# Designs tried in a protein design chat: VHH binders against NHL repeat-containing protein 3 (Nhlrc3). Part 35

Target 1, 325 residues: NHL repeat-containing protein 3 (Nhlrc3), of Mus musculus (Mouse) (q8cch2)
Amino acid sequence: RFCGSLVSRTFSFHVSWRMEDPLFRLDLGWPKNSEYFTGATFCVAVDSLNGLVYVAQRGDNIPKVLVFSEDGYFLRAWNYTVDTPHGMFVSGTPFEQSVWITDVGSGPYGHTVKKYNSLGDLVQVLGTPGKKGTGLNPLQFDNPAELYVDDTGEMYIVDGDGGLNNRLVKLSQDFMILWLRGENGTGPAKFNIPHSVTLDAVGRVWVADRGNKRLQVFDKDTGEWLGAWDNCFTEEGPSAVRFTPDGKYLIVAQLNLSRLSVLLAPPSGSIGDCSVVSTIQLADQVLPHLLEVDRKTGAVYVAEIGAKQIQKYIPWHSRTPAFGA
Key: E = the ipSAE of ESMFold2; O = the ipSAE of ESMFold2 at other seeds; V2 = 0.75 times the mean of E and O plus 0.25 times the DockQ between their complexes.

## First folded at step 18 (VHH; framework vhh_7nfr_2)

Design j6 (from d3 with L100F; at its last look DockQ between E and O 0.02; V2 from the best seeds 0.00; counts 0 for: pae E 18.9 > 2, placed apart)
Fold by ESMFold2 at other seeds, look of step 18:
Structure j6 (fold): chain B 325 residues (1-325), chain A 124 residues (1-124)
Amino acid sequence: as target 1 above (325 residues)
Amino acid sequence: QVQLQESGGGLVQPGGSLRLSCAASGFTFSSYWMSWVRQAPGEGREWVSSINSGGGSTYYADSVKGRFTIARDNVKNTLYLLMDSLKSDDTAVYYCARDFGFFSGTYRGYFDYWGQGTQVTVSS
């Protein structure tokens, strides 16, 4: 599938020549079993502990969740209670892993954030299936876009993709609201389509505020707004954001540009302005939506809804885990 | 199996109005964003408008904002485009498209199924 496998090193937003500094290369051998991508692939999550890659796709009468090994072999699938997946995240311990999937739209399982065990059994539902809402008690969602689960079990949910809520919600491991920020707007701690959420190693929460063409940054403990990056996104806002495991870079998808951008991670103090250090220009209409970075290896998995596949990028020069190894 | 069938196009005078319809079948209509896209003769396709799955959020290209209204009926599985104050630049084939329900600052969406289109001609 060469449409989604080609990578271009181009200038973006600056007159910069970077021909000698590639950071990632496409793994042309991943996956081994691409025939299982039968729908539009919206999201991907990685279980670094067990070497598993989870993929969610949309379509009628198809398996909604696919599981691959990190070497690219298809292992299993399920579709029960998954309707219109948007984002996913894998969390857990070596003895118990959980797959979280956000579901959107007005179908019977939409507007939920759902937890599955590794076998695909539904074990927890947040939100009211099939019913959008703005309430906090009980907590309701309107097209929840993505979540991130910290090692403590605390959760960060961006809610949502084109709905009424436009908020970032932090939950305890037992699903109590710890803090909440946002409403529709362009000012500090306001959102227009909060679409992706991640944490850095120094306790900051990063949100892809897609409709406002920026990343916004919050203190993970207090929810205090710490600033925003907009100078790298003048053409299009980020659809996805993740840090590399060594903390040196952010990987950002810009969906309609069919582009991945590699940004320099900020220091632990002031975040300053963003700096693009590399871009990966994908073929037209590949449409990278959400992505995940393997914490063990630094591999980047990109869900490409236009190309209907997942592409894997690995650190350049790496033969073993180089990031945080 | 997925089918999108547009209707309601025709010849209209400048300043006139039309209502386009798109009948959807073969999929769960209420689970998808829907969009209108148009193509003038000899030109590329241009996004016109989008509506989220529930109908609560609508989006418009600058060229049609304030003149066109997108709507949907999830009971009848039908998408609409209400066109008012039509002008010669609106002459195009209008396509109904199934959308995966995402947004960027400048909406361009991903459309995996298209109708056959309906011609709108605004005489000058």
Scores: ipSAE 0.000, ipTM 0.235, lowest interface PAE 14.2, mean pLDDT 85
Fold by ESMFold2, look of step 18:
Structure j6 (fold): chain B 325 residues (1-325), chain A 124 residues (1-124)
Amino acid sequence: as target 1 above (325 residues)
Amino acid sequence: QVQLQESGGGLVQPGGSLRLSCAASGFTFSSYWMSWVRQAPGEGREWVSSINSGGGSTYYADSVKGRFTIARDNVKNTLYLLMDSLKSDDTAVYYCARDFGFFSGTYRGYFDYWGQGTQVTVSS
């Protein structure tokens, strides 16, 4: 992809040399209040139902969690019970939403997966705060990296970022283990730094197996291993993965390449090989870590550790383009 | 409350040098990318150079590459542009801009705050 410069007073226009029209463009108006990004921004989650964007950042004496509107206005923040956030996910109904945050490291809040209400009140803790572990009864974590909560309330947790567990855990909405897969290794259903997890629309769980430079795929109901994609990641493993809501694409971050890759979604049967259909090359050392896709709009929010920001990308509609001033 | 104040412009002969400065206040300077953008008489704005938050990565338009150097001092909250081998085509108002950066092959910026600019005139 070649992003050419056009004459502009306010906005940049993007050109893709691999395709006539780009798939996504940067939302230059988001956020309105970027001054609140005062630390390293590690993760982002979206409440599509209420139009909220949650950001977690690391740093001393700063708000750890920031909340923005989808239009980019800062609303509120909190910083207690969150120490070293790594991943986030938003679940729930329009009346009762939950913000899940994974916390890592040996601090007093580390090695946990925590549930908050939208105001930042802690309402559930999974794991043993400050103490890593590999046990299943009770469930323990070792640097849990990210989670995904589907519409039934069932949860998928990748555990973890540089810890000893290297596993994918499925929980019921009441936090009972439904199935578990993984150990450290390079073979099928083994992991090295399972870092991101998402679901597609046809019942498959996708894991960014960062250290093994691949995506691995599992049946969401049985946990059966369905295959892997590695041919798109020979240079650098995926740090983040999400599907677009239309089911046509996967958005993948490659942290050390400072790159976002858009992959063609596979059919419902065999997953085949991965195919890169577009890339967004970020400036050197931007370091995209985790990302989220708004299930309603298809907007992509990217947490950039090196650039200390969140950027929003909007689907480009070549025949009926969205216009932003 | 974000304030960006450029200085260091002036009249210089072709082949000469100038150093532009941009004093930043009202925000955490070290958390943001910064850029220089210029506007020549009768022309649109042209991106010149960008630097990431920590100063480890720098980017330049083809028209200035090898002649201009961008730098920052995160202790003094100051952005710099060192301009060497100046040409008449470099005559413009130079703006300091707060930038979040986005690249897809070449630099394409997001600029949310701008300074008032400083005039650079290369004449003789």
Scores: ipSAE 0.000, ipTM 0.131, lowest interface PAE 18.9, mean pLDDT 84
ESMFold2 (binder alone), look of step 18: mean pLDDT 84; pTM 0.846

## First folded at step 20 (VHH; framework vhh_7nfr_2)

Design i1 (from j2 with S104T; at its last look DockQ between E and O 0.79; V2 from the best seeds 0.00; counts 0 for: pae O 4.6 > 2)
Fold by ESMFold2, look of step 20:
Structure i1 (fold): chain B 325 residues (1-325), chain A 124 residues (1-124)
Amino acid sequence: as target 1 above (325 residues)
Amino acid sequence: QVQLQESGGGLVQPGGSLRLSCAASGFTFSSYWMSWVRQAPGEGREWVSSINSGGGSTYYADSVKGRFTIARDNVKNTLYLLMDSLKSDDTAVYYCARDLGFFTGTYRGWFDYWGQGTQVTVSS
């Protein structure tokens, strides 16, 4: 159980005694085959329709991509054309799911956003393999950090992790640029290490602007800047952001604090200010990098670079009343 | 593994029409963008046309717009190029290619597999 009052008694600050039970708990039985985590685990993605969990890890002469069942059993792996994975996302139809992986660094497939079929075959490459750049014709990337693909096939790419671009790029289903926002800076619609991107249910794009210690929000259709949240990130910026499927919460990782924060989702209108409703304080040096929320079950999978594993958190069911009102 | 076999080339008079076909096997054809690329004698390869994996979007080089039509049949695993109003400048070997690239106003494809090509000759 992760309660702010209990944790605060070991810390040097004052905590409210009114905190409720944790919204999530660690699934101690996941995975069943942790021996396959042989490198640094950078990212995770979920195929909710088929109950699959994809993991990407870094290391020499090891399987770069691992596939587990939602129950934690290892199924298969590949390392074909994956150099230095950073982020991943699963999208597609009920009959054909695709896995997108961002690749960074100077390897032959670095500075790309790549699509694989479910068998691990490379089917699409965005960017210029092995060559970082700022150009738009051809489209180049500089350490692309993560992406989100919506149900129409439109894509949102944050570009990138410590590179020159500092931008959010929206692409059509055929990978044409629809709009682009950002440059290095601290003002509205400017970024410093745009590191994670997600969509809410009402058509807003949320970007973890890690170096600026904030989340920034954009209209998905127009690219209009809608505001920012910074008051929850004074100690460290978010490395990852996702919504829970019920639309009530955002899950945020803070890498060097080794912390997961649960924020109250904003209303459909003005986004207001952020409010932290729960935290999960991990052991020192766990280093939660990116995370994914299963759209079907609400389970949260966290890629932990320092601990070299993926941990699964599940919604706390005991808060449900015994009898319906 | 991957097989791409072009057919339908031949000799055609200027202003004539021709249909090229490319039979694909050894991979999930419907998952990939496909392209036509041509090479005239003594010249480099030139991108002609591309079609997305579902067939809903098509793209053409300026030199062939309005004259050529790319199409695909994902049931028969076949790519087509319908060529109208042919000119002597269209004389080339035409290749079917599996395309991993993308488009941002200028073609920047990445072709990992190619067919053997089919000759198209336009002469009066």
Scores: ipSAE 0.332, ipTM 0.706, lowest interface PAE 4.0, mean pLDDT 87
Fold by ESMFold2 at other seeds, look of step 20:
Structure i1 (fold): chain B 325 residues (1-325), chain A 124 residues (1-124)
Amino acid sequence: as target 1 above (325 residues)
Amino acid sequence: QVQLQESGGGLVQPGGSLRLSCAASGFTFSSYWMSWVRQAPGEGREWVSSINSGGGSTYYADSVKGRFTIARDNVKNTLYLLMDSLKSDDTAVYYCARDLGFFTGTYRGWFDYWGQGTQVTVSS
């Protein structure tokens, strides 16, 4: 009998006489060059247009950024100007790709949000390298956790991972502050460790407010607070959040539970309460930190700091497995 | 190797005009913001103008706004500064610079490569 199929809502073998199909399945063939994962893998980003997967890892005397093909082959790496990477995002066109990396801590390039071209050349630096701060002119960061760049080039930065700022900052494509929300706290538009940020298709910004065990939602244009989801996170807050490209689901990581949760996306109006439709329970101490969803294929790439790897999950009905056809 | 070479400076009477050029090579010019910075005798460096990587957005110091125009040609890898209505206090060495850190109209100081500069002298 086929072993290793995902069991919906549980990590166990089936006890019935019929198999049921999960929403996602592990791609056992990805990556083909796992020997390059030599440190703690903190984040992952996907260039859907060119079929590239970027990985950032932490460790001494190791390549900090790795690039793989979507089929899992290692292509290239770089180190320079990357100290303590935390989050990544890929934006751009088929002819020009931008790889954004957040950097934390007190190294010479910490407390920054940096832009690279696809070859690893540093192109832009936001923040003051090596110096945390709360200021807005110049814009400073304190452990910036992640960012999202939309199709217009506008940017959303969550700042940050355990620092003093606890804010969501929206920037224009030329890095001017358009609006800002947050301070430390538990009320509406307050944060405790704002750790991940994404957009839905109807113009809402979603923030993983990790320390407050909730997702918070804002209007992308005005920054108006639109509500929060906390009822799915009573055990632990989300460390990562992304939408599937069809807009039907959110994928959430819960780090210390070593769990991925699939939530039903809300309607275009009121967000209501969250509803968990599936979970993927990972082995103990895998520690899924941040994740990315390929906007073209719906594949989910998960950075696992405990397991020191990236795993790829694909939608179950996207193709028939070769051995199960 | 990154090279930035300014040209077009010279002696000009007050009210006159000059066009500065900066030829860029050794890097993907169209990926970077570019800036003009000037240094008058005995003064520190003063940010003059910046242009984003695509050329769609331009920024100017208050002292030159309305008189100077920054432009770029990403096919010829050239940065320009068109200077009109020149005044004696525009006398300076003008540098083009590759700009990694422009956030607002306030100079941020994150230029990683500079040209050798071109002298502009405004005198009667």
Scores: ipSAE 0.263, ipTM 0.674, lowest interface PAE 4.6, mean pLDDT 87
ESMFold2 (binder alone), look of step 20: mean pLDDT 85; pTM 0.861

Design i2 (from j2 with F102Y; at its last look DockQ between E and O 0.77; V2 from the best seeds 0.00; counts 0 for: pae E 3.1 > 2)
Fold by ESMFold2 at other seeds, look of step 22:
Structure i2 (fold): chain B 325 residues (1-325), chain A 124 residues (1-124)
Amino acid sequence: as target 1 above (325 residues)
Amino acid sequence: QVQLQESGGGLVQPGGSLRLSCAASGFTFSSYWMSWVRQAPGEGREWVSSINSGGGSTYYADSVKGRFTIARDNVKNTLYLLMDSLKSDDTAVYYCARDLGYFSGTYRGWFDYWGQGTQVTVSS
């Protein structure tokens, strides 16, 4: 057959067939109700089990927390006890879900990590509302940035965003301190602006050490420092980190570069060096702050404080057979 | 609207036992830590015991440890305090409280709703 020649006389060159498959595409249909983004959108969390997306935003006289369906329809909102939200995480079962929100700044509910039910009722308060601090009994925070809650109910809190503490705190499901790592600094297990935290499937805790332009890695049980990745972040440190549900990749945000980076997940042994496999360059001044990855679908939700929105990216050419749901 | 109703108080001799109950309604009981707090006449409120939301962990003030047992029934939305080996200094009004705080060595409660209290009187 003679139709199929791809060589053009005007742009003739020998093409390298390097197979970099696109990994994600923008879901232009999400959300259906973007009019509810009325402030700076700082964080997002996903309840994969119940198909809900939680968004926290900052502004005067606006709803601070918004809830959408996974299809993008607005469902409900609240603002009671939420002053200056920074990070968010959702955990729970199909019958009970917990929405965790970190709150920063000098407002009456600042410097706390708070638990809500899905209706916005305040259930639990960690920290001393309105008072920053370094203490451990009672536990105090200084601009707590984000948290991760694992399937056993154990919690990992990065504390915090430009405060005094610069630490990673592990709590039991009843909020007893299991271990604590960090202080201000650049060496192993020291931090400058620990900003995001997540877990991989093999028991390692990953911290976006934003001011030090690196990811640091710890054993989830002992808190032992396991290494760091810095070679992918020479221009700017990561503001957010999450694993894809298949365990193949990490998704990282770089705020001022307005960029998302897709990194190759490390093996179960030594973490090796960081490898970027794809990037998503956002428009100038979008400012991706924190993000979440849906455990069920692999969708990436990005909180864009500059653009004042949440955008959803889904796996490219995803054609999963729907035999369960 | 949140409601907490204590019952089971009364007059008992030293060494006796009582079982306090607290019926909860108007909220998702199983999501909250719950606490018992007591107040003797002319004294401040004293934390007695706390139980986590699932009932798996219990905490007690030193003055009652080994003598009191806190429990909850998340199906019946009821909090309990079983008091054994009662002493005269256990005489107080006992309150059931919804607790937004937690135990972390030295207890500091954060109670957003309280019951009406039930009187416990231990006298010879």
Scores: ipSAE 0.513, ipTM 0.812, lowest interface PAE 2.2, mean pLDDT 88
Fold by ESMFold2, look of step 20:
Structure i2 (fold): chain B 325 residues (1-325), chain A 124 residues (1-124)
Amino acid sequence: as target 1 above (325 residues)
Amino acid sequence: QVQLQESGGGLVQPGGSLRLSCAASGFTFSSYWMSWVRQAPGEGREWVSSINSGGGSTYYADSVKGRFTIARDNVKNTLYLLMDSLKSDDTAVYYCARDLGYFSGTYRGWFDYWGQGTQVTVSS
């Protein structure tokens, strides 16, 4: 439940500074080159294999995508075909590493999910640039919020952030629709601003159903609704969700509360109710939007649109798993 | 600079066969879907065939299914179109195109680079 204290930067502290058993601590040395954050930082993705961190930001006449090393050094940037980025995901195969970016709004690249190589060359476009829609053939989007790509190349897209669609779409590696769930609403498998999507290790798809103040859970193969968690989100819905690499925890952002919550991962089978095991309270107006967890290290990278930065949190070491602290 | 150079066109009789090649340079060929598109005199461009980046999936327009075969060699950076049982209706300029789109029951290509084309003429 409790976080440790941080050094006194305007945007870097924890609420429960007296508790000395936190699960994560702020890496004050990351990044080394924060001067490159010149706009609102909306999303972050990690290439664990090559130790790279991709950041997308919004602003006029600035680099839209930034690439940093795991140790925080700026490496490169690009702008081409990125206008109003919202979410990112890095996928890898034995042959290539790919950076996926969702783009929103009515600009020339809006309403798309786009694939880039690691150097920023555009490789694939899903949706119709600049044109929102509800269609499935061709597939169209309305403010697609985020995606997850699994190791087989299958994709899960939440579509979208304040648009017409309110859906979760599963695609094959060649982008054929395998199943689709959702419409606007509050019942099972209905959404209000589906904003983030991730997978656990046991074949469940988790969606941050932000406007309904819940996480919803689906079977990855059939799309069957498996349940929802709402008891941890009575004040504010989740804007982001990811699992830690050991599968023990979920990391959730609550944007307007400037809060990160660490939840206990459920077992296989029934998901029960959510349990908060730790909270990282950020400074007011930091506004954590989306986040990513490094699959190799467990580091958590948080895109903070209010603070206009990315912060990195690293796990503590312990011989005994956390006990109620 | 991205370059796509088609070759292998020519004059053939109906029922004949032809093999088109497209040499690619200036980009990572194996990262992209590739397509063949044709344009008959006085017509718009028509999609013929597409192949995914790895070569494992191939797609064809109804007018050429069973007669044409698309292939790629990611080591030689070359795209191919093997054309059998050619008809007069196949007369066109054939273009190799880098494709940012995909096939999903119907096809809507998004081609950002094109070759200069190679003429295929089917006549007696």
Scores: ipSAE 0.461, ipTM 0.788, lowest interface PAE 2.4, mean pLDDT 88
ESMFold2 (binder alone), look of step 20: mean pLDDT 85; pTM 0.857
ESMFold2 at other seeds, look of step 20: ipSAE 0.453; ipTM 0.780
ESMFold2, look of step 22: ipSAE 0.400; ipTM 0.753
ESMFold2 (binder alone), look of step 22: mean pLDDT 85; pTM 0.864

Design i3 (from j2 with G105N; at its last look DockQ between E and O 0.74; V2 from the best seeds 0.00; counts 0 for: pae O 6.6 > 2)
Fold by ESMFold2 at other seeds, look of step 20:
Structure i3 (fold): chain B 325 residues (1-325), chain A 124 residues (1-124)
Amino acid sequence: as target 1 above (325 residues)
Amino acid sequence: QVQLQESGGGLVQPGGSLRLSCAASGFTFSSYWMSWVRQAPGEGREWVSSINSGGGSTYYADSVKGRFTIARDNVKNTLYLLMDSLKSDDTAVYYCARDLGFFSNTYRGWFDYWGQGTQVTVSS
């Protein structure tokens, strides 16, 4: 029996002659309160420690941010100071819950990266509300797409989605620029629509360079360019990227293909070339924009702007049924 | 209802010292960066100093560096500005502000609430 696959049983790269085992399944029971998705759902973030899922959506006269429990029950919403949300990230401890939201466009709160507590109180604003810019002192943004906040409070911002900046910015916890990389272009450390950013467990920063159909990789401390992956994206570039908590895989969204790709995580050291281990093909025009992976459970939450919903995918682990399943 | 109430201003001779206080209420004080901003006669408002939410990091304008000290007491919900070696150029109304934005040492903020201000006058 022949099935084309890039996956091996031992995670070594080779062509497999057997069908790949499924890695994820759709959680049909999440959310319990889907009626609250009243607009285009652009992003999602998870507070694994406190069991909260945040969703940002766009639309006229609707709540812009929704909060659900991890079991899928709607808890609360807010709208104030959120105009055109694009990306989200949650950083939290048992004693502080912080939700960061990027805002784009020319509305009164656009071109900002904003911090909220879990109740929707605005706590911090980076950028000048409603005013795009390329400056570094003060730091300005032009359609900031997404951010990642490390456990130290250091931040990585990709700036931005269709703006002029095309850069990756690292900030200290007090928002001082530690390093910056990028300009518009196709060469090393240049970007075309840097759209998503994440960190791996070994100190590398991964950027979805969507318009250039690649992931680019940087050292988190120095900002040194470490390489790029482009061989898995010949058809379309990644709109979103996250690592699974076990460090074995990357989850990538490809927006217009309505597809999620699961890539094998590289070792420490040289990153090599990317290897697709499986894909999840979504219905046409679902349009998976950004996604989040729950650090505790490995569940994948996907913001689908075309389908106007968030879908949750659960890892298929330790669930081997008895005979005949 | 957010309230910020400055106090401690007054007349002082050059070289003197003064301590400003700002009592905060109606919000979770310890969650916010706080700033002092001043307005001298005939000038626009000028950023003076900022302190992060926990009080561990402080920032100063070049014109006051080494002479002013910002501090906060998150138990008493109070912001302070300790001013030493005062000069006539420090004469201004000093405002306490809740700070939603901080951008390196060159400040560009988004203040959503201000105090009423307290007058500091340095004259011989």
Scores: ipSAE 0.101, ipTM 0.570, lowest interface PAE 6.6, mean pLDDT 86
Fold by ESMFold2, look of step 20:
Structure i3 (fold): chain B 325 residues (1-325), chain A 124 residues (1-124)
Amino acid sequence: as target 1 above (325 residues)
Amino acid sequence: QVQLQESGGGLVQPGGSLRLSCAASGFTFSSYWMSWVRQAPGEGREWVSSINSGGGSTYYADSVKGRFTIARDNVKNTLYLLMDSLKSDDTAVYYCARDLGFFSNTYRGWFDYWGQGTQVTVSS
């Protein structure tokens, strides 16, 4: 037993006689075709309706986008029009799905947010390919990091990963700017590397403000700043954020800590402070970058740029985790 | 193999009307924004009009607003341009184009496939 102040630690040195059950377990059988991970795997997206998992990786002379079944079998790939992928999101209906990919850096397709069909055909380009910028007419990006597309077709883009813009942009389904928030800074509605974005079921937009070691929260309709969570991120900011489909938890990646944190979802009113309910500590230098949660199954797919793979975590078998008696 | 085939051009008097058609094949037409672009003799190409993938939103260059109407039929995979109140300045080859661009505050088209064009000539 140890006594004293342990300000720098998240765990007590006291031995607990309470048993803790995990909320998620690693799916050791996914993927079945890991040989296709030939580069640094930066992001992952899930088509819950059709059981498809999209992976983007970086490297020379390799397929940039990989498609797997939910069971882990490789299906197809493409690399055309994808230079330096950073984030992905899948939207659509059972009959037509759209794969969105953010692209960064100085390649001919950099600084864009691009829409593809499931076959890898380029359908839409937002931004000016190969040219970073801060403008709104035309809309430009500077290393756009990630996006979220809601069921209405409206989209939220965090722009971006180490660029000049440091903003959250909401677009209509026809890509008109509905509202925009942010600039470089540490105050409310300011960002330092806005890196991931998601929505909850009650109309709030959550942004992983990575460089400021916090999540920030906005009203999805008005863009009003609703608060921030920083108390769970004193050691390192979140690189990725998603809600579980049951609305009980947020899944957060902390890149350099090689850690996944499971946070308790807040009530529909005031968000209060965050509460860590579980962690998954990965091996050193795995570097979980971005992640996605399957809306249908609750499975969590994690893009691990250091380990050059995607790993899948599944909810503990429909059974509610139990605490010790 | 993407194909776009324009038709319906011709010789028209000033103040007259024409309807251009563009038959699309080799791709999922209903997934793409589509545009009309024109080129007058000796001039660069000029964007005329765009329509979103579902047909619910339309956009026009200032030079044609109020006179031209873009439409699409996603069952027949056909893009249309109804041109009314034609003027001599509308004389051009009109191209149907698949539009990958985006519109945020101001339209900025990016076209990856084009038809062969159809000639529209507004006489006298």
Scores: ipSAE 0.262, ipTM 0.677, lowest interface PAE 5.0, mean pLDDT 87
ESMFold2 (binder alone), look of step 20: mean pLDDT 84; pTM 0.857

